# Ledger of designs, part 89: VHH binders against Protein DOG1-like 4 (DOGL4)

Target 1, 232 residues: Protein DOG1-like 4 (DOGL4), of Arabidopsis thaliana (Mouse-ear cress) (q84jc2)
Amino acid sequence: MSKMRNLVEEKFLEFYESWVIQLELYLHQLLIAHNNNTMSETELRHLISKLTTHHKAYYTAKWAAIREDVLAFFGSVWLNPLENACSWLTGWKPSMVFRMVDRLRKSRVVLVEAQVKKLEELRVKTKFDEQKIEREMERYQVAMADRKMVELARLGCHVGGESVMVVEAAVRGLSMGLEKMVKAADCVRLKTLKGILDILTPPQCVEFLAAAATFQVQLRRWGNRRHYVTHS
Below, E stands for the ipSAE of ESMFold2; O stands for the ipSAE of OpenDDE; V2 stands for 0.75 times the mean of E and O plus 0.25 times the DockQ between their complexes.

## First folded at step 9 (VHH)

Design z47 (from v72 with K98R; framework vhh_8fcz_2; at its last look DockQ between E and O 0.74; V2 from the best seeds 0.71)
Fold by ESMFold2, look of step 10:
Structure z47 (fold): chain B 232 residues (1-232), chain A 122 residues (1-122)
Amino acid sequence: as target 1 above (232 residues)
Amino acid sequence: QVQLVESGGGLVQPGGSLRLSCAASGFTFSSYYMNWVRQPPGKGLEWVSGISRSGSYTTYADSVEGRFTIIRDNDKKMVYLQMTSLKTEDTAVYYCARYTDSSSTYPGFDSEGQGTQVTVSS
């Protein structure tokens, strides 16, 4: 029983594994474009569009799944422990993506001053949106703790079916709030990604997307390898 | 003892069709994402197509999309590649492979069989 996955987990496990393998296919194409400049600007824009569409498809599937069971996305069975440990509200932390941009700027990607200014503005906006979500999460956690404390006190006065209904109401409230916060975080992720890709030139976008996909794929592979060794 | 046996290759004229088969044994077949990979003459391995554990998701290289169809039968432990509108550039040895996240390739795969030759020539 404790190992049985619910319907949401089973569906998303297969979806996510397939989604990551498709990301690996696109990573192959990105690395070819990154390692030599044989692709035309039209071909680069097409590849960038495929990556953008692929990321949007992830969120489309995720948002359908969280309507059924948002809690499945906290400690997800389709992610290894390292991937889960790196999650902020069921995904990558939006402000952390700028570490990738900064690393690229120090190595191969040459940015003009106008791009640097736009990226800094986006970084500030992203951090502001991120902090707003964190403040709402804190308020929600306080409100939930307060509800829990009040309901536990009332449980001391009432024994029986009322305590079950109170717990069920608290769980429903938690799920509704978590779904809202997860979707808000995902919207910040999508806006940040689109903002970065709009500021960078097509060759720079390819280098950014290659670095991001490499990180995601290698984090998964390294975490799986470490997990296997730890459990064997 | 993992075993993948490819068959169904042959000589075909351009525009023709072939159906490749891969018989699997020695592992829990339904637990693996499966791929077709090919090696054209004088070239390295290139990924062709993949199919998820249940068959619900399929993926194709751009060069074969719309012409090839990957299919699996978990009861029979078989993977198929239905090839249509064949071109001379499809000439290659075709291998069935399991996805692996331990590979250095993207997508990750290990080809373990001897493969089956497909030759498309006038």
Scores: ipSAE 0.660, ipTM 0.862, lowest interface PAE 1.4, mean pLDDT 83
Fold by OpenDDE, look of step 10:
Structure z47 (fold): chain B 232 residues (1-232), chain A 122 residues (1-122)
Amino acid sequence: as target 1 above (232 residues)
Amino acid sequence: QVQLVESGGGLVQPGGSLRLSCAASGFTFSSYYMNWVRQPPGKGLEWVSGISRSGSYTTYADSVEGRFTIIRDNDKKMVYLQMTSLKTEDTAVYYCARYTDSSSTYPGFDSEGQGTQVTVSS
């Protein structure tokens, strides 16, 4: 039951596939760094920087693509159903990463009191930002049922002509809002990630990034197996 | 049956060049992200380069960046690795591998070929 893909979907699918494979390569490096404990701080920082750059590249590509077709990202054909189900406004939910940090704390990672305090402050801020975006998103979704759309609904189901124009106008309005909200969400993601990395030491950053990457990759692999998705 | 047949290896002096080829068959070639990996003597398998389905995206290990170029021809079902400015540390058996998410390792590669030996020595 495959659907026809538009050009934006096809291009981004290939990009994302490549991006994920590169993420796996970085994951491998992160795991090596984490397990060897022989890398210098400079080397660790370099690795962290590469990952950060990699993530920034994703959002650069994403934002270019959503400018063309933001709706493509609300039915992401490059993701399996599990990945889509776990998506919040076309990506990972920012507040989720704090659970990963908490898990690290329960393992071998020792955070000093100052780090714990800063992480908590960041968590609170992140939650607040998420809620603001969610409320605004809801407004755009509700606004889809504008006066004209409601009138159309009242008149019954009609195909073609004026009805199509009304729907297209509504969709354009929604799309503009969606693009704004997706960008806002992505900004929260990037700020949250940066915030965490600024609080953690380089070794802690490596462990965190390894955990996050593992989660992402495993989610994709599991979902692909279960839903017989053939990406590569 | 999936087949990947590597060729083009040989003995070369430091600073020299080689072009490796990989002939693929038994699967939809254009549907797979393709890679070159290598195994140096006494070391584990390491990733060298990758190329997306259409060839639009290419990536390289830091150790080979700027020296190696990966190319694919989907019509011929071929992957190439142009190697320049070869170093002694590039000595390895080189394998062509398609990406797979079924592997237990990161990244996931499926290599069915016997590889081609590249030896860089003065």
Scores: ipSAE 0.743, ipTM 0.900, lowest interface PAE 0.6, mean pLDDT 91
Fold by ESMFold2-Fast, scan of step 9:
Structure z47 (fold): chain B 232 residues (1-232), chain A 122 residues (1-122)
Amino acid sequence: as target 1 above (232 residues)
Amino acid sequence: QVQLVESGGGLVQPGGSLRLSCAASGFTFSSYYMNWVRQPPGKGLEWVSGISRSGSYTTYADSVEGRFTIIRDNDKKMVYLQMTSLKTEDTAVYYCARYTDSSSTYPGFDSEGQGTQVTVSS
C-alpha cells in the first residue's frame, strides 16, 4: 500500500463506520414510519429530529478532523472508490438532493403548489451558493501557480532550516484555505437539508430522509461489493 | 468458519441483573462492529445495542438506554451485555451479531449463534 493511515484517518474511519451503522438503524425506523399510518406527528417529528442531530454530529466530528488534517478528506480511506468518485468537495453535492425530491414527487409524495415554489426557490439559491464555492476552489488552484508558490516549490528542493520553515508556513496556509472551503461547502449542505425539511410536512420529511439514507447506504454497499470482487 | 456463541441467560426477577457473553471465533474480531439483538416471544428481531471495533463508540436502543452496557475485549474475542434494572418486557432470546453490509436488512448483521434465553418474571 502506498500510504499508511495516520491517526486522524484511523480515528475518523472508526467514527464513520459507527455513524453509517447508526444511519442504517435510523433508516430502518424511517421505513417502518413510512409504512405505518398510526405514528403521531409528535413521533414523526422526534424521528426527524434524531436524523437532523445525527447529521450535525457528523459535521461536528468532520470539522474537528479537518482542523488537524483536511487532506484526509480528499481521497478518504473510510470511503470506498465509488463513494470517493461521487464526492463534491469532500461530500455530497447539495443540488443533487433536489433530483431526489423530484423523483419522490413523481412516485408517491404529493406536494402542494406552495411547497413546489419554495423548493424551486431553495434549488436556485443552493445552485448559486455552489457556484460561489466552485469559483473559490478555482481561485485556490490558480493561486498554487503564482510566482511566490513557484519560488517556494524551488526552495523545497533544498535541505535547510530556513527553507523548511518558509515551506511549512506556506503549506499550513494552503491547508487553512482548504479547510475554509470545505466548511463553506458543508454549511451549504446543512442549509440545504434544513431548508428542505422546513418546507416538507413530517410524513414528507420521513419519505425524503428514507430515500436519502437508502441512497447513501446502498451506494456504499454497491461500492464495497465491487471493490471486494475486483480486490478479493 | 465464523462462530458466535452466546451464554449468560437465565431466569431473573424484575429489577435484577444479568451479564450476557458472546465468544467469537473464525474471523478477525477486532475489525468488526458487534451488536446484540433480541427476539421476544411471538415478535420479530429487535436491535438492542452496538459497539465499534475498538469499543470507542457504543449505541443503545431507547428501550434499554441507561440500563444496559455493551463492552468488548478484543484480546479474548468477547463481547458482553451487562443488563441492569431488568423488566418483564426484556424477556427474549438474545443473539450476538456481527455487522455486515451484505445483508438485505438495516442494519445488516450475521447471527450464527443459537442465542441465550433471558426470562424476566416474578
Scores: ipSAE 0.730, ipTM 0.892, lowest interface PAE 0.9, mean pLDDT 86
ESMFold2 (binder alone), look of step 10: mean pLDDT 80; pTM 0.812

Design z48 (from v72 with K98T; framework vhh_8fcz_2)
Fold by ESMFold2-Fast, scan of step 9:
Structure z48 (fold): chain B 232 residues (1-232), chain A 122 residues (1-122)
Amino acid sequence: as target 1 above (232 residues)
Amino acid sequence: QVQLVESGGGLVQPGGSLRLSCAASGFTFSSYYMNWVRQPPGKGLEWVSGISRSGSYTTYADSVEGRFTIIRDNDKKMVYLQMTSLKTEDTAVYYCATYTDSSSTYPGFDSEGQGTQVTVSS
């Protein structure tokens, strides 16, 4: 039964597959827009808005799912092993998106000094928020090894309704702690994404979103192709 | 072998409606995301709509949003495209297609059916 997907995992697997396919379609539109000098600012803003809405839809679905089963997001069945190996607190590490921003410094649409300063301020704030969450996760892991939790785990080895229920309640409490931590990490992700898009011009936003989506799509394809190649 | 057979196309006047059907065989239909794509005369393939494994999630191209509805019946191994408020720009050969994120082709359709012609004119 531990080898079978639960209902939350099955639902999110279906959602995520659909979400990634739509991301690939948006990536195609971003690449066309990036190569087309005739697109209006209004058209570019519309495309950026579609991507922003798409990312918000992901977090809406994720937060509903983690309310039911946060542990499904640690070692997710809808992600291949390569994607899982690259995860930080159930998603991308916020500071990593600044590597995509660094590419804009070398692009045809060069960043002005005022943008560079604002992006560096945002990078510092993002790293600070990221480190705060890392310290919270470390404290959570220490609490898991706490003497009281070890004692509760030992009591769970006894056959008895009352001790079993106490252990199960403790595990549910730990899951609620993980849910809050994952949501905090996701809030940093959303703040970082919004912050970058607020600083960049529409053409720069398109280039940034194309770079980010390309990396996400290619990471998935690289991991999945490894599995397909071994099917012989 | 994967087989997809489309039907239901025809000639309709602007503002009309059509329902396209796709019969699938040769694969585990309920495990695949399904798409409708179209090819207008003298143009390349254009993605139209997609539907998740159970039918819980659907997506549409901007050009058809609010006018087309995609549905599936996994027991019958069918996917449908209900088209309303048809425009001359919807004239195309419509194909049913599977899609995977492991495809080496972008936007990445793994297989297509034989197609069904939709002509909107008069």
Scores: ipSAE 0.373, ipTM 0.731, lowest interface PAE 3.1, mean pLDDT 83

Design z51 (from v72 with Y99W; framework vhh_8fcz_2)
Fold by ESMFold2-Fast, scan of step 9:
Structure z51 (fold): chain B 232 residues (1-232), chain A 122 residues (1-122)
Amino acid sequence: as target 1 above (232 residues)
Amino acid sequence: QVQLVESGGGLVQPGGSLRLSCAASGFTFSSYYMNWVRQPPGKGLEWVSGISRSGSYTTYADSVEGRFTIIRDNDKKMVYLQMTSLKTEDTAVYYCAKWTDSSSTYPGFDSEGQGTQVTVSS
């Protein structure tokens, strides 16, 4: 227990640091694979599988953590200010990954028309699901603010008896709503990632995953180095 | 101020075992992810294994998975690499390195120790 971090925050900070370091090690392997045109399809699929498992492990750990303290993910202590500023509902915005897909057109293995069509269909569906979640979150935040202000204000005015239990019930209700919304957003992220990987060939998957990991790792480094530049 | 001192290397026969040690000083050891990396003769640096701040998470290169075990002791400021079923291709200088995401290079090592030589041969 401390003024800055609770147990859930400390545990997830350790997990996330390890997860990002492993992502950077996988990025190094992806870059080697991308530059080595003699790597077999079996070897490429194995590397893609490692990355897929790695991303799934993140959501498994995240969902366990939000069950204990969903508020830890709003203003996360394991993310720097730049990473937090770029977050959409506690993670990456699903439609943003299609900017990484656009870079595949510069690949040695050009996207065929059938793939381009399927990717555009997936992009449209992803944006639709994303907007639906945004509208639901907006409604939730408005309703939560109004109910929280009225109910918690009333509870704060009580003197004695049962107010602690009623406040706990209200807070649990708010937390359950946020947990549901965060999980819904994460499901769109996972479906979008799966959809892209299902459409792409193994070499294209490697290039896509390398681009996505590069952006994630560089965003973290840019945010962290910002403070060093001003003090050097 | 920051120092990493590796030890425990030596000559060992194929199938043998060694335990490498790394003594850290000059930084808050328990706040850093720690790694073992190696450099075989005539080759570049190869990442071997890593361990999280409290030791709850470990990871290994495919080439050493199931044969090597990384552990740490935060009270003693030590990280260890237990090596079993050693192969001739494990011959390398082994380095202890702390991780940083403020580095400009891949992988993001902040510092490396002086190294300890492991030779696997008859």
Scores: ipSAE 0.514, ipTM 0.803, lowest interface PAE 2.1, mean pLDDT 84

Design z52 (from v72 with Y99F; framework vhh_8fcz_2)
Fold by ESMFold2-Fast, scan of step 9:
Structure z52 (fold): chain B 232 residues (1-232), chain A 122 residues (1-122)
Amino acid sequence: as target 1 above (232 residues)
Amino acid sequence: QVQLVESGGGLVQPGGSLRLSCAASGFTFSSYYMNWVRQPPGKGLEWVSGISRSGSYTTYADSVEGRFTIIRDNDKKMVYLQMTSLKTEDTAVYYCAKFTDSSSTYPGFDSEGQGTQVTVSS
């Protein structure tokens, strides 16, 4: 290891590994449900509820972890380089899920015009919320360059022991700002996911969730296979 | 070479108990999520239970929930499956497996060794 993993990284690595394996188990169930018309609406709703609970568990664990160390989520040790390269503010970009929604237009479970209208309204709202967060992050980065970074650089040249405490306080302030931005992004993710599921019928929800889970699992596998192929 | 050696199977009556063991070697055992999978006669592999690297998280198939307990001992490089209230439907060859990304299935497991036979019959 080039860098020692801290306690937050070690704990979340274990949680995430378990979470992804359970996601693969749910993906198997979603694919069976999608390819089999024998499941009742009640059975489909139960499966959708399992996935919703699973995603909520992820954000519960994530928000607890970012309170301790938000920086662990930037270039995460539990994600491979490909997963990290595809990350937007520590997770999936909210508007990206509408790519999975676009697949439903070609599926056997067709979208009605009312659903298409609601999905387009949600897409526009999601893009608006996404851009708002991007502007906040940009303002944060500018403030960091003009005030916090200059302050940290200046304090780093201070010889006295007091400089260590002041630098530590400034770094904590920067971390708190990042935590708020990450939580804001996660709220857009959850709102977008809930909005899509509320618009779709149970069979369409299963197809959407299967597409999303397939993409997430395959991205991880492609990235992991890169290490095997590179003889390392 | 990754090696997993299963043991502890046998013939048991319905309602009985067995403890399966898996000895791991050839990899950093404490860095991997570990699983038990089984293959009933004439059927494909089915996932039974899994345990996280330190043992903090465990998961069970609905068919075994409340009857089976998975535990691990990282110092001894062992994973165990404590089986209680055994049913004829639990008859299978049981394999210890770690996760693999090479499979076309979800989830993907590699399973090496001959497994351990569990037969639940009167």
Scores: ipSAE 0.637, ipTM 0.846, lowest interface PAE 1.4, mean pLDDT 86

Design z53 (from v72 with Y99H; framework vhh_8fcz_2)
Fold by ESMFold2-Fast, scan of step 9:
Structure z53 (fold): chain B 232 residues (1-232), chain A 122 residues (1-122)
Amino acid sequence: as target 1 above (232 residues)
Amino acid sequence: QVQLVESGGGLVQPGGSLRLSCAASGFTFSSYYMNWVRQPPGKGLEWVSGISRSGSYTTYADSVEGRFTIIRDNDKKMVYLQMTSLKTEDTAVYYCAKHTDSSSTYPGFDSEGQGTQVTVSS
């Protein structure tokens, strides 16, 4: 390894690469299930459960990693520049998944009025939770710029042992605040995903999960393909 | 240039075992996720198993989980597939493949070797 990665970054890079490749395997299974319509309801529920467990495993690993180094998740080395540019608080923006839900209105399996109403209620709730977190992040960034950043910048050139302890305590406080916000955003993501899956039928869940996984995988592939583009 | 050379295939009876080997050269082996894929007679390519860069994470197709084990040795630049409780449905040409994002398949892989033939018959 020629790159200077810390242990958290190295471990999560390997985990994430493996997690995405397993997501691609599940995507293949979802596409087969969607195209052929040959699976029983029990088989569809089992596949949906595997995807749910897979996403839960991601957040379990992520929360363990951010406890050690939350800053690794801002501009992550395991994400390409396109993936990083599309990130909202270290992950997908919760309200964006409703664009994928809208595709279900044009699918071979039609949403009933009761589902449409519940999805709209969930969309409104998700946007409300999302905006609340955005306000908290804005408040955090303003506080950082106006007081903590100026204070840390001034202390950064002081060489005494006491100033080192004060700077370390302040940086730890900043990291804890970011960790709390990232976890709050991830909770909205998980609640939104669960809410959608609870409203949809198993065939609709398969179609939704296939669309979501396709977008995630293709966004990664599009960003990775930029590495062969030559700038003249 | 990237080269992957598979070996270890053969004829085996149902319930038997085989160990496949893949020798890699021409790239930084320890930096890539590695896959085993297979092509049964008259069918398309089927993904079988994968292993992360250091070997910490492994993934298996449902059809082989519990029966196959993927292992790697980065010092020797080798990937292995230990196959047990073999079934007639496991009959295929087996290929070792480096993970890639340029394929239309999920997961993405490159496979250009001749592979190694596994035949399970009574």
Scores: ipSAE 0.687, ipTM 0.868, lowest interface PAE 1.0, mean pLDDT 86

Design z54 (from v72 with A61E; framework vhh_8fcz_2)
Fold by ESMFold2-Fast, scan of step 9:
Structure z54 (fold): chain B 232 residues (1-232), chain A 122 residues (1-122)
Amino acid sequence: as target 1 above (232 residues)
Amino acid sequence: QVQLVESGGGLVQPGGSLRLSCAASGFTFSSYYMNWVRQPPGKGLEWVSGISRSGSYTTYEDSVEGRFTIIRDNDKKMVYLQMTSLKTEDTAVYYCAKYTDSSSTYPGFDSEGQGTQVTVSS
């Protein structure tokens, strides 16, 4: 079991490191596009498409991995402690991206009234979906304490191979509940990202994606620096 | 001390091929993503290609994709760059570089070797 979980973790660690490095390369391309007004709308749309495909690839890999071991995503070994501390249900909190959009509005990005209205509608919908998931997680935690934990406690009192298999089946049941919750959160993340990109113009999408990628990469680098993780 | 030693460069005509080698020592080679970067005459460093810890994932700069292949041998602590269909714009000093996510540049490198010169001219 432990060996199987270790292999899943090692495989996803290698995938995630490679995925982040590719994100850094795309960030470089986004910064070039932002600083040089020479790219056509077609070139900008192609770059935006590469980023959306890259994010979808992450969720494809994640969902395959959580089917094998969802608990690996709670306190992930491929994330540093700072990244883990900033996680909401194994990833970024969907409503946080609207704060980034607000910052872009304040500093550089001029949005037309129709865009502002659509973004506010999307923000409200996203917060609603977020709260629904939080209520489901609370119910899941209560159910674990009241029913499944009592079942596991009974089964854990037995010894031998049969009791191990029965405990494993019960743990898989609990893990399937968490998998459903994580996938629901990821669906909200993907819908929120798509929604924002659908509302923004290609140059505004480039600015948004550059800001998001910069934050993600810098958070990882800050957390991975030796002096930051060293206890003072 | 981290040490990276590049070799295999030389003078080649357009359309030719070269294989670059990088011998690594002083660190746990199999735990690091490895890169090839290059510096053309009068220009800054350009990332060329990268390879994951076990070799399962590779990435390439757009202008070299389909022409270059990055390979690693963890038992020998070697990284290779197989270059085909070489163009004059590929002329550069090529460096092997260990990835770091604490660098100020994207993508990040914490060390590189002395380099090997590749010149593509008729």
Scores: ipSAE 0.626, ipTM 0.832, lowest interface PAE 1.2, mean pLDDT 85

